# VH-VL binders against o60147: the designs that were tried, part 369

Target 1, 175 residues: o60147
Amino acid sequence: MLEKNKYLYIFRHIQTNQVLLSQGNVLKKTALFQLPYPLQKPVAPNGMRPAKLRKDHWVPLLKVEFPNESMFQSVFMQLLNYRKYRSVQPLTSDLLKLPIPVRRRKIMRQEVPNTIADLADILNKEKFPENSVRLQLSDKSDSEYADWPPSVQIDSEEIKLSRGFREKTTVDEAR
Below, E stands for the ipSAE of ESMFold2; O stands for the ipSAE of OpenDDE; V2 stands for 0.75 times the mean of E and O plus 0.25 times the DockQ between their complexes.

## First folded at step 17 (VH-VL)

Design oi6 (framework fv_lerdelimumab; at its last look DockQ between E and O 0.47; V2 from the best seeds 0.00; counts 0 for: pae O 5.6 > 2)
Fold by OpenDDE, look of step 17:
Structure oi6 (fold): chain C 175 residues (1-175), chain A 121 residues (1-121), chain B 109 residues (1-109)
Amino acid sequence: as target 1 above (175 residues)
Amino acid sequence: EVQLVESGGGVVQPGRSLRLSCAASGFTFSSYGMHWVRQAPGKGLEWVAVISWDGSSKYYADSVKGRFTISRDNSKNTLYLQMDSLRAEDTAVYYCAKDEGYKSGWYFDYWGQGTLVTVSS
Amino acid sequence: SSELTQDPAVSVALGQTVRITCQGDSLRSSTASWYQQKPGQAPVLVIYGSNNRPSGIPDRFSGSSSGNTASLTITGAQAEDEADYYCNSWDSSGNHLVVFGGGTKLTVL
């Protein structure tokens, strides 16, 4: 599909709530490199980067349609930057009060709201034309994690969830 | 007052290893990412590596990837850089730098005075 | 990995204004920070987040950004401002998170 290049899909891990960004509706194995914890012998349920992509562990969180690929690429790269940025940033006082394992889990749980907030922040800065960006969420309540600029039109319909890839299809429903 | 003090620099032959340390004080060390930045004699600044607050995330410049290992001991407020397979081009003053966040990026608000590493045959 | 480019050297007359510019693709997606380095000394942060001054940095230092560029401006250059200035940014390309410019040697005349 020629138009897939202007679509941002964000997937969340069903257990850890970690997020992966995707250009288009198919989650690629290279997306694993987005995960900030490159520990040896990592296991996804432990909040680490797994050696192999288990697509069935990921579900769509949101879909963003941009006017063109250029705009997509700009936002995509910025989102990646924000993620890496946070991986090395100072911890909040609340997090510091927690044991390390609990802290790590807490951080991972924050990835979804943080990513959404990042997206909104980036879009606010980009100043795209009004209603030029279409946002669809798997859970409409997730849109409340941020204030959205006029450039963003939030779809009234939620994404039909499909593990590992694109919106739910007839084939996906049969699984 | 924030203080960063590098140590471990010296003269070493190519192919050898060296371990640098950075002793941190004056701030909650375990709360911040830490960086190594180096500067070859008469040259510019080159980012080397970063480690997250808990050591779970590490990133390296391509020039040192596979040879250098960044680590930290939060109980000792110390940052480390294990340098293996050293090359002549690794000759530089090595600075440790404290990470600090801003809304749209990060920066280094504090630097050590650096320690000189000379790789020569 | 992305690169940041700076003019290797610039000069300014005492009391005059000088702008040092940094250019690179990473600046499109991240803010710039600037560091002053005098001979034999460690770098010192002078500007972060495009136009924020740390405590202790004179107000004659300011920053700006536009597109793929960031600039450090010294309004009313003083003799003590003679130093090397490095821009810095961050990106997600490759394995490099942090990128420095090549540095600009500022001479105060």
Scores: ipSAE 0.023, ipTM 0.628, lowest interface PAE 5.6, mean pLDDT 86
Fold by ESMFold2, look of step 17:
Structure oi6 (fold): chain C 175 residues (1-175), chain A 121 residues (1-121), chain B 109 residues (1-109)
Amino acid sequence: as target 1 above (175 residues)
Amino acid sequence: EVQLVESGGGVVQPGRSLRLSCAASGFTFSSYGMHWVRQAPGKGLEWVAVISWDGSSKYYADSVKGRFTISRDNSKNTLYLQMDSLRAEDTAVYYCAKDEGYKSGWYFDYWGQGTLVTVSS
Amino acid sequence: SSELTQDPAVSVALGQTVRITCQGDSLRSSTASWYQQKPGQAPVLVIYGSNNRPSGIPDRFSGSSSGNTASLTITGAQAEDEADYYCNSWDSSGNHLVVFGGGTKLTVL
């Protein structure tokens, strides 16, 4: 039978450039578990897991449309695991030269290109049919962080939403 | 020269707690992710837990999740494993291991000698 | 599957060549590493990145990989090579980041 299309939604933090992965077009509080655990209990440092989700701080980065649930689940789980794997890797020589606050900021700024590269790596290794996966970006130039397999069709239209991924009708929008 | 030394193993009753330590020397401890790996007597190696360089990310095997807590003190070059609600199946030699890092894999280049934990019925 | 499958035991005559294999889906996304463990001792890394030998490991140890299979080869096996051998990988598809094979006991005859 025909299966409903399934979307992977990826958000970027407006200040830190950290990335959150979501299976819904609205972030849930549980997405915050993807952020580092606070090191100082009374106050969460910038970039660490906050107590509450501030939805106004997270903007669209990209979305991926899969033809079925099983393809989505496979890619979503792998992408989360790629992020866990990266989080426990030793520091590189260029990071070791930096004071810890600057180092943490540089690590956070790597999340956008790293997530895009990891997504492409997963999709290149999967045996998906040609043009079966549709990728839409908020900034199409971000596709240049990776080489994409034939299974991926990059949408020529950028995501025009300024907040979240919730689609709105043209009748409701101001001109 | 890299050295890892585990301590804190012993004999404990089921349901009790134990804390393991791993003293590190000969490398910049604070730049590496650190792991605990265990081996039940006569059995194979089983990964237990990992902690990121600054302690902000921690991950556990399903068999220990919710009972064990990995932690580190970078000022003392020491890795810890707090083991609560111990069970007989937790009986093993516990190793700490250093991941040197290699693309898309694990590179546990140094291991401690291990410390034995025995959980008696 | 995230499991790594190894034969539980392999034998080799002194001075002969042996291959120890490790198979699993995780090896498509992860390079393998190999650990030697002698009785009563901690594991020792002998191969990383599927085919790289650490300093101090004899050149009779080599590694290779293809698809979902990694291999450890010992050319000219010596008595001191008698040990358990474990492969290891990262599992991008499972609930555990680190996966070890069940181990292969190598007997040198």
Scores: ipSAE 0.829, ipTM 0.921, lowest interface PAE 0.5, mean pLDDT 88
ESMFold2 (binder alone), look of step 17: mean pLDDT 89; pTM 0.922

Design oi7 (framework fv_lerdelimumab; at its last look DockQ between E and O 0.42; V2 from the best seeds 0.00; counts 0 for: pae O 2.1 > 2)
Fold by ESMFold2, look of step 17:
Structure oi7 (fold): chain C 175 residues (1-175), chain A 121 residues (1-121), chain B 109 residues (1-109)
Amino acid sequence: as target 1 above (175 residues)
Amino acid sequence: EVQLVESGGGVVQPGRSLRLSCAASGFTFSSYGMHWVRQAPGKGLEWVAVISWDGSSKYYADSVKGRFTISRDNSKNTLYLQMDSLRAEDTAVYYCAKDEGYKSGWYFDYWGQGTLVTVSS
Amino acid sequence: SSELTQDPAVSVALGQTVRITCQGDSLRSSFASWYQQKPGQAPVLVIYGSNNRPSGIPDRFSGSSSGNTASLTITGAQAEDEADYYCNSWDSSGNHLVVFGGGTKLTVL
C-alpha cells in the first residue's frame, strides 16, 4: 500500500501571536498542552494545565505537505523539541531589561518568527529530496524569517483565511 | 554575591516523600531558570529537572518523571523539589543550580552546596 | 540520544600540560561548559561557551571545541587542580535536555 501524504498544520493566535502545531486541520483541545500553563493556578501533574480552546481565536499560519508519515513525524517531533528548548531558555539581554508583563508579551510575540525559523532550520538539516516538501503560508512575507532548502517548494497561493483549514478538497489525518 | 542554599535532605524509607528547598540571594531570582542536579555517592552528575524563570514550563529527566515535582515561589526567592515514591537509586546529593545563556548555549554559573538524600530500608 | 563521553581518569605531572576531552554529536552545534568538582564540594564552572573563563578562574584553564569534541586544557597543572571534571552541553535539535559527561578524575602527580 502506498503511503498517503501527511500534513502539518500550524495555527497562530489572533491576539497573542502564540503558535499551536496540529496533525489535523481542526485544532483539538489536547493541542493546548503545547502552551505554558497559567502562572497563578495550581499545576497539574507533569506541569501541564489544560486551557479553554477558543477556536475562533486561532487562524492558519502555515501548512506543510510531506510525502509520507516518516518525514512528517521526524519534523513534527523536532519542532516540538525546539519549542521545549525555547520555553526554558535563558532570557536575552533585551528581554532582561523589560518589566515582567512586557517581557512576557514579547516572548509570546516571538513565537511566529521563531517557529518559522525552527522549521526552516530542521528542513535545512534534513536530507529530503528536492521539492519533496510543499509549504503554504497565510502571509507569504512570513517566509522571509528564514532561508529555505531546495527540498522546500513554497506554494505561490496563500491560505485563505479560515478558523479551520477545512475545505472540500483537503484531506485530514485524524486519529 | 550569588548564593544558593539547599535544605530538606535526610534519611527516608523507600516509597516515602521528601521536599527540598533552595534559598536564593544575590541575583534577580525571578529572571532565571533553575535546575536540580544530583550526584549519587561515588558517581557523576545527573540532571534532574528545570523550571523556567516565571514557572510556566517544567521538564524532568526520565528517571524521575511522575515522581518528582519542581516548583518555585518568586516572591520568596525559593526553588523546591517535591520527591515522591522515593527509591534507593534516588540516594544522592541534590544541588540547585542557576542557568545562564551564552549565544545559543547554556551553562550553570552558580551551584548550591547540596543537600544529602538517603533512601534506605 | 545525546551522549557525552569522557575518559574516566587522566594523570599529569606537576607543572605539565593536560588536556581533558569530551565527545558527543551535540557538540557539533552547541557550546560546551566545564565544571570542576573537588571531594565533598559543589561543582564550580571553569569554562563556558566552549572557550570562555568566568571571573576568578586562573588563566591556566582554557577550552576549545572542534567538530564533535570539546577540550579543557590546564597549562602548568598545580596540585589544587586535582579534581573531577565534567563537561556539559545541550541537545543541538533545540531540545533543552541537559547532558553531562561521565566525568574525568584528574590526578596531579
Scores: ipSAE 0.561, ipTM 0.777, lowest interface PAE 1.4, mean pLDDT 84
Fold by OpenDDE, look of step 17:
Structure oi7 (fold): chain C 175 residues (1-175), chain A 121 residues (1-121), chain B 109 residues (1-109)
Amino acid sequence: as target 1 above (175 residues)
Amino acid sequence: EVQLVESGGGVVQPGRSLRLSCAASGFTFSSYGMHWVRQAPGKGLEWVAVISWDGSSKYYADSVKGRFTISRDNSKNTLYLQMDSLRAEDTAVYYCAKDEGYKSGWYFDYWGQGTLVTVSS
Amino acid sequence: SSELTQDPAVSVALGQTVRITCQGDSLRSSFASWYQQKPGQAPVLVIYGSNNRPSGIPDRFSGSSSGNTASLTITGAQAEDEADYYCNSWDSSGNHLVVFGGGTKLTVL
């Protein structure tokens, strides 16, 4: 339980590729507040923020283990702020050429690589001790989205995918 | 030419509400985030709020959170700031500012001339 | 939330060089922008991205950054440069996404 406090889990939506941050391996309903709210109320996956959390629609993207909760909290907050920053950035010329629905979808598709890049950037700036941060990815190729500092040790093993949960339990494996 | 024109300022009593508007022209309004920045008389600049290009994301300074609401109508190229539960410390010139990004940073390349809000009993 | 600090007032002789410095933790992770404000006027962007000048801004204005500091330099100060100068940065660590320095009043002597 206490160990969960130093673990960052990032989930992606299986259809929209939207990203949610989680403290611990269980995705909470409150995580939905991380998503932008559209002016019009479309239902997910067309909507940006669903009314209800469907845990089965989210799969683990990566797991980060920090040396302590304080470091976790710092990085967690920064990641949220990075997302906020990106959400208000001017649209690129390429995006401007696209219809609004297509534009929104394209932006959402970039959340995964952007989040990974943000994490790397934050960790580069934090200057944590060498090999003090453990990173495990569901897809090791995703690590290529960024250059990682010496503080980050990337696990050789990939995360087992489990919808709504970062780590599969014995019960999950039996299903 | 980019133009931002604020309006809606005036004198209001504490606890009352006021709605500011910012009319934008000379650029694709719907492509940019917009900010409100205020300046109390004789004081420095204070960031108030930001809204994304499509209005889907809104963020506020702690000093106004829960009281102020930023919104926009892209069809009218207009930015709004609904100010509720006004306090004396909200007295300021309110500027609308166009958002622009540079790598991992924001800056404001264009500002309106501002509209004065005075909250006094 | 992070704060940006700058000297409240500085002076420079006509034709001389002056540097206005801004300091804060947010500057470690974000580029600074600088704004000039004359009495009764709105702020005007003079430097962004540490050392980029918008169109119309004289080349005597330049910017630099180091560590947790950013600086605006006016090389060959002119009388019209007398104004308040504010630094600005994005803050990734606090609840205030945008932070301004307290402003520096520049007097040209």
Scores: ipSAE 0.357, ipTM 0.798, lowest interface PAE 2.1, mean pLDDT 88
ESMFold2 (binder alone), look of step 17: mean pLDDT 90; pTM 0.929

Design oi8 (framework fv_lerdelimumab; at its last look DockQ between E and O 0.79; V2 from the best seeds 0.63)
Fold by ESMFold2, look of step 17:
Structure oi8 (fold): chain C 175 residues (1-175), chain A 121 residues (1-121), chain B 109 residues (1-109)
Amino acid sequence: as target 1 above (175 residues)
Amino acid sequence: EVQLVESGGGVVQPGRSLRLSCAASGFTFSSYGMHWVRQAPGKGLEWVAVISWDGSSKYYADSVKGRFTISRDNSKNTLYLQMDSLRAEDTAVYYCAKDEGYKSGWYFDYWGQGTLVTVSS
Amino acid sequence: SSELTQDPAVSVALGQTVRITCQGDSLRSSSASWYQQKPGQAPVLVIYGSNNRPSGIPDRFSGSSSGNTASLTITGAQAEDEADYYCNSWDSSGDHLVVFGGGTKLTVL
């Protein structure tokens, strides 16, 4: 069936627009380690790492098919590192003017376009063969956040599932 | 104008703890990620740790992970490094550094003068 | 392991031009910055973003990058330029966010 170790799965939080990266088509609890360390009560909408993964709060953003595991592992690690790098950069002046809860929410809203731009930047710098990497989005307009290299083929079909990347007996609209 | 002043260094036996402080002034401390960088005697610079503007993200070099804890108090404009289970290889001058940030790379525009930590039996 | 390689030492005659290099795969995706360190002193930023000079740094310092290599050039080297020079980058493929080169001792003859 589908080779989960050749696919990168990216999820978006339905309320905060935070992003989680996954090696598999279903989020594991360990993916929560990608979120900021708790400052007060841990809850994902406030940008904190919750104690529990609420799978109904995370919906497909995109998936990427790589021709082999080595390419997948390289891109996956780089994406995690791009996010770490961004998380420690100085705030812009427009963010500094905002109360802290509003500021955090605005930073989180940047995660989707930033992650897509970072993915494209990584793929533009890699020497992958033309059309060797297939990209599928839940919203095809999100591809406009970046310029894609010749190695990327954007699937004409959007991801139709509203929860996870796996077929389910029942599916709820997430948005 | 910008000042970073480290303190808390000293001579300590292996296995003991120290807490380093870095007092910041002359800039909006709460808007910046802050770093610790160390330099063993006669050796080069080694990055140790970074903390995000609000303290919600922290990252460490493998050599100190699990033993050192970076933290900050934005109300006091102070950066901290709690150093537990100290080893001889932790002997170094410890600098705090301000990351001004640039699109693709590190931009440590201000450094403290450092505080010496010596781990010796 | 080291992700950034620098020659341990280079020399330049007073008034001549010297180029200090820094090599590593991380530089393909990261800009470099350069730090000057004199004995007993903290590092001082001399180049950021591969080719930008902070205010107060003399115009004899310049930077460049190509592929996996970054360079610091000092034209018309002066006695006060004698120091250790470190490059740094972030490593998008590695285990650490910040990588420093091993340093280059510049001697002005």
Scores: ipSAE 0.709, ipTM 0.867, lowest interface PAE 1.1, mean pLDDT 86
Fold by OpenDDE, look of step 17:
Structure oi8 (fold): chain C 175 residues (1-175), chain A 121 residues (1-121), chain B 109 residues (1-109)
Amino acid sequence: as target 1 above (175 residues)
Amino acid sequence: EVQLVESGGGVVQPGRSLRLSCAASGFTFSSYGMHWVRQAPGKGLEWVAVISWDGSSKYYADSVKGRFTISRDNSKNTLYLQMDSLRAEDTAVYYCAKDEGYKSGWYFDYWGQGTLVTVSS
Amino acid sequence: SSELTQDPAVSVALGQTVRITCQGDSLRSSSASWYQQKPGQAPVLVIYGSNNRPSGIPDRFSGSSSGNTASLTITGAQAEDEADYYCNSWDSSGDHLVVFGGGTKLTVL
């Protein structure tokens, strides 16, 4: 299935709103390494990095189809780095007023809009061919978090939700 | 006034470990990411590692991944760099630097004076 | 990982203008910062966000960017400006989040 190599899936945690990036429609356990970890390891929904991947706790946020794997890889890596960048940024005054657990939760809630905005920013900079990138969202309103370049064609249909892994198919419905 | 003071440098043999400290003052330490940057004698600056405000995120240069560990104690306003499996190429002055951001860029608005680490047999 | 390249050495006559240029792909997507380092001293931030001066930095220092390049310009070089200058950027594409140029030794003649 070479086709999956050009697909970016972004999953969100149903409780914490943390996000995971995936190459292809199957969320792998290695994706957990994308999440920050505290000194003392908590388990979701306490936030941060859980010890084990509970696929049923993750739902697809969006799907991006790139013209080829190379473009996918480029954007994928950039997205990861954007996340890293944000994770190190100084705290805003509003966040500093909050207890640490509340602060962390608030930061996590921002991951979805931030990730979408990051994606748009990256794509704006990449200057891919017009309508060469297909974006499908679980919630079309999420596209409003950013301005999208002409290279992005937003699908009118929302992504079919399937927790933790691939889009709903006939096989998935039978499970 | 912002102050960063590194300590813990010295001479060590290859394969040994060393722990550096950076004492911070003059700003809200727990609100900022912190970096380690090193400079080999007569060479340029090389980024080593960064740690987020609460230590939940840590990132390293490839050259030190798996060997160095960045950490912090916000109650002590102190940044640490645990250096294990030291190599000759790790010989450098190690600076701690305060993280700051502008739009989509990182920069370092304050640096310590540095501490020298020499790895030699 | 992306790299930033600088000329290893440049010279400028006293009172004249010199431009130090940094080049790299990371500069296409992130802002450049510049650091001055004198012998035996720690680096000092002189420009951030391509063209912002920290407090205390003389106005003869300025920055610019274009494409995959960033430049530090000293207009009216002074003797005390003799130092090594390093450009820095955030790398959004590589494994190294932060990248430095190789440094440029500026000699004031």
Scores: ipSAE 0.455, ipTM 0.825, lowest interface PAE 1.7, mean pLDDT 89
ESMFold2 (binder alone), look of step 17: mean pLDDT 90; pTM 0.930

Design oi9 (framework fv_lerdelimumab; at its last look DockQ between E and O 0.48; V2 from the best seeds 0.00; counts 0 for: pae O 2.5 > 2)
Fold by OpenDDE, look of step 17:
Formats: C-alpha cells, structure tokens, sequence
Structure oi9 (fold): chain C 175 residues (1-175), chain A 121 residues (1-121), chain B 109 residues (1-109)
C-alpha cells in the first residue's frame, strides 16, 4: 500500500489472545519481539514467545489510519511502551488468587482489552484533530473497551479477517 | 514499612562473577516488578535491569546484557542479580528498587540503601 | 538508545524558586519521575507521573511536562533541598527501557 506507514494494524493470536502491533497490514517476523515472555518451547499456547512466527495463528484485531506517518510513529511507540510497562506492573487482587499458570493465561487474555484501552488513552493524550484518526475493528464490540476521543472516527464496517498475516482483500475473497 | 536490603557486594577482579541479593519486606513482593539500578562513584544513576512479578519478563540495559542475569525467589521475597564477566566499569553501588505503576509510566517508590561492588585488578 | 539530558548544576537562593529541566524523546511518550539524592544516601522519589507527590514530600516540589521536556520546580527552596536531582523516564525504542538523566546538582545559597 502506498500509505503503509500511516496504518496501524493490531493482530491477535487466535488461541492466546496475545496481540502484535504492525506497521501496515503485513505482520512481520520481528513482531514476535513484542511478546514479553522468554523465547522457550513449547509455543504460544503455553504463554511463551515462539521461536517462529506462525502467521496462520494471528488475525487482524483492528486497523487505525492516521493522518500522517509522524502521528502513526508516535502512537506506535507509545503502545509498545505501554505493553512493556504492563509486563512489570503490580498484579491485581483477582490475579493473585490464581495459580501461576492460570494467572499467566489470564494476563494474556487481557492483552486485547488492555491494548485497546491503551490506544484510546494515548489518543486522548495526543489531542489529534477531530475525526482525523480512523478506527476499524474486526469486532465492533471491542470498541467498548474504551472511551474514544473526538479525534477518532470509528468505521461502521468491520475488518475482513484473514488468517495468515493481513487484512482480507478482494483477492483473498476469491481464493 | 517497606524495606529493601541489598547484600553481596564486595571487591572482585575483572572477569569474575558476583551475585547480589535484595531482601524485601513490608509489601507483597510477588506482586511487583523489581529493578536494579547502579551508580558509579561520583556518577549518576544507571538503570540495570527489571524483572516482572513472576520472573517471566526480564529486560536489561545494553551495557550489561549477556553478562548480568536478574532473577527472583518469591518464596523468599528476594531479588537477585548474577553478575558475570565483571568489568571495571561495573564498579558501582547497586540499588534494588521497587517498581510502581502510573497511568503513563512507572517509577521507583522505594529503594534500598545499596551495596557496593568494586571491580579492580 | 534514548537519553535524558539535565544541566549538571544549578543554584538557587534560599526561599527562591528553581526549575530543573529534563529533556529527551522518551518524555514524549512516557511520564517523568524525579528523585532526590543526598550525599551518602539512596535516591528518594519526589515526583512521579509528571506532577504527583508521594506522601511525605513537601508541596514546594512540583512537576510539569511539555513536549520532550519535564521539569521539577522547587518553590521556596530550603537548605535541606540541596541535593542531586535525577529525572527518569521509560522507552521501548532503545536498549535502555528505563532511562535516567545525568543528574543536576542543586546548590542552595
């Protein structure tokens, strides 16, 4: 895409609900480094960073179009910061009641709502122009995880999902 | 009252190893990330490493990556720093610091008094 | 790697106001915290989240942020405020997830 650099895609893992951020609609292998868990076997279902990116395990969660690349970069970096920040944050009382393996899985399942909330928080702080940021979700109900600033316009159409690493296109539909 | 007490510091030759400990009390240790921060004599503060509540996430400063290992034993309320391949530039007072969260960042609300590590031939 | 820069030294007359400023790209995406360190002592948190005071910190300490800068202000400096002050932030873009400024030596005259 010509304007690839102004598009944020967030992918979720179909089993663990872990999330990966992407600049553009193609998920890169380097995105795995976003995962906070050590590189160990077995793979992602057990709450570990896999050695290899299984693109077929990831689906688009949301798409954000920014007015320009600069704004994209700012938000992208902030999201990464938030993720790392959360990895070392204090645990909630509810989580503390759970065994460690269950707790870890619970934390991973919270990545989707947390990431959405983070995005909203970041955008609230950025104070971008009204309706300058376009948000498209794979599931519209996910928008309820946060209050969105006036800068965000939520699309009425949901993202067409394609497993493998990108937003589904008309070419994909023909397959 | 929150208390952090570092130990294990001393004089060691370059290339050798040293293990620091930080005994924590006064808070739910297993609920918080923990940091190591060091300060060379007469110099500023330098972040060294952080470990998540369960040890599943670890991050290091580039200056110590590959040489230092942060770990913890929540059953003992203790934070560790294994320092291998020590260099002269690693000479510093090493502080353990408790992680605390804020909406748009984190900070260190409690610090130990530090333990001195001197690397010299 | 991300860096935070501070003036190495500043002075303030007793009872006057002084501002210590920290600058760095990480401050664009994360909040600053500030630490006071007196000789032979461990650092003490004085400001977090740009402008929040921990319990026990005098209200003469305040914080602010703008763009890639953060500032610690002492309004009505006291003799006991003489110390080194370090700003702190965090950034995922570099090899230093957590970043400290170089520190500012505050002298109260």
Amino acid sequence: as target 1 above (175 residues)
Amino acid sequence: EVQLVESGGGVVQPGRSLRLSCAASGFTFSSYGMHWVRQAPGKGLEWVAVISWDGSSKYYADSVKGRFTISRDNSKNTLYLQMDSLRAEDTAVYYCAKDEGYKSGWYFDYWGQGTLVTVSS
Amino acid sequence: SSELTQDPAVSVALGQTVRITCQGDSLRSSSASWYQQKPGQAPVLVIYGSNNRPSGIPDRFSGSSSGNTASLTITGAQAEDEADYYCNSWDSSGYHLVVFGGGTKLTVL
Scores: ipSAE 0.126, ipTM 0.717, lowest interface PAE 2.5, mean pLDDT 87
Fold by ESMFold2, look of step 17:
Structure oi9 (fold): chain C 175 residues (1-175), chain A 121 residues (1-121), chain B 109 residues (1-109)
Amino acid sequence: as target 1 above (175 residues)
Amino acid sequence: EVQLVESGGGVVQPGRSLRLSCAASGFTFSSYGMHWVRQAPGKGLEWVAVISWDGSSKYYADSVKGRFTISRDNSKNTLYLQMDSLRAEDTAVYYCAKDEGYKSGWYFDYWGQGTLVTVSS
Amino acid sequence: SSELTQDPAVSVALGQTVRITCQGDSLRSSSASWYQQKPGQAPVLVIYGSNNRPSGIPDRFSGSSSGNTASLTITGAQAEDEADYYCNSWDSSGYHLVVFGGGTKLTVL
């Protein structure tokens, strides 16, 4: 049995900094189900979940290349579960002091560093072969949110696309 | 002193509904995720559901998904469990539990005394 | 596997040391917590974060973990320690956020 390379695509919302995980380089509408749904108002049923996926509002955060489907599925599912786990944790004292709208904005802005830290935590606990996982970021300074295991090769080049994860094409990077 | 007091248990026929309440006091209820955990007679503990501090995230055990709804009213310091389409296998003592929070695990530091739900013909 | 496995029963002589174990794949990524339950009562937390004791829990209770195994140790067991003991973890790789072991009935002889 031959397993092909699989990619995890992670998007950030341009305004809220919320994060969406994707198996494909283009978001499907069902990705919005990853976002919380506060029951704050009857006429605003989406709360922190937009009513429609605006693909121009979601930009690349990072891309991870796994050598096979099994590794991808393990990490993808764990990332989703880490988000569930975090979502039900008690508030820290600094968050508790904030008015609810400000608190929610701060929680959403934590999603980028939290997702990067969770990805690294998962990869540090998995015993993947050295350099078997390639990480590419839109902003290389975001790698500083975590310590990465030897299994991770951080790409020296940033993702330079303004929208989506259209793979750049060059002689050196066509593979 | 932290207190959790469940209520609303009783005897009900299969297919019927029941609503449980958990009254909380002695802590800032609105800052914590809250859980329901059940225990069938003579059996072990089974996690049922959790709700985030503001109710924006809810998660359920597979055995109750689609039938049970967890909710909260932070203005009344009360946690709820709406149980629809009850089955005999749902017979249990239902506890509410507070998660104090600790890295990469659970820290259920306070539990209510439980309320018994009996589902039988 | 994401199940937490415990021996259903263990015994200890009064004043002796006993270890209750809990095994499962979730423990590779989750710390364990341990709950004591006496008949007709709610569970009581005795260990959290695999090895921390809440205030009010006697220092004869201790916890440890290694690999996919967590342990609760009671040194100098007393009659009042007779109870059911449950381990607990979260499961980053499974369908349930919260997993309990099946429980261990401790008998103090």
Scores: ipSAE 0.802, ipTM 0.913, lowest interface PAE 0.6, mean pLDDT 87
ESMFold2 (binder alone), look of step 17: mean pLDDT 89; pTM 0.924

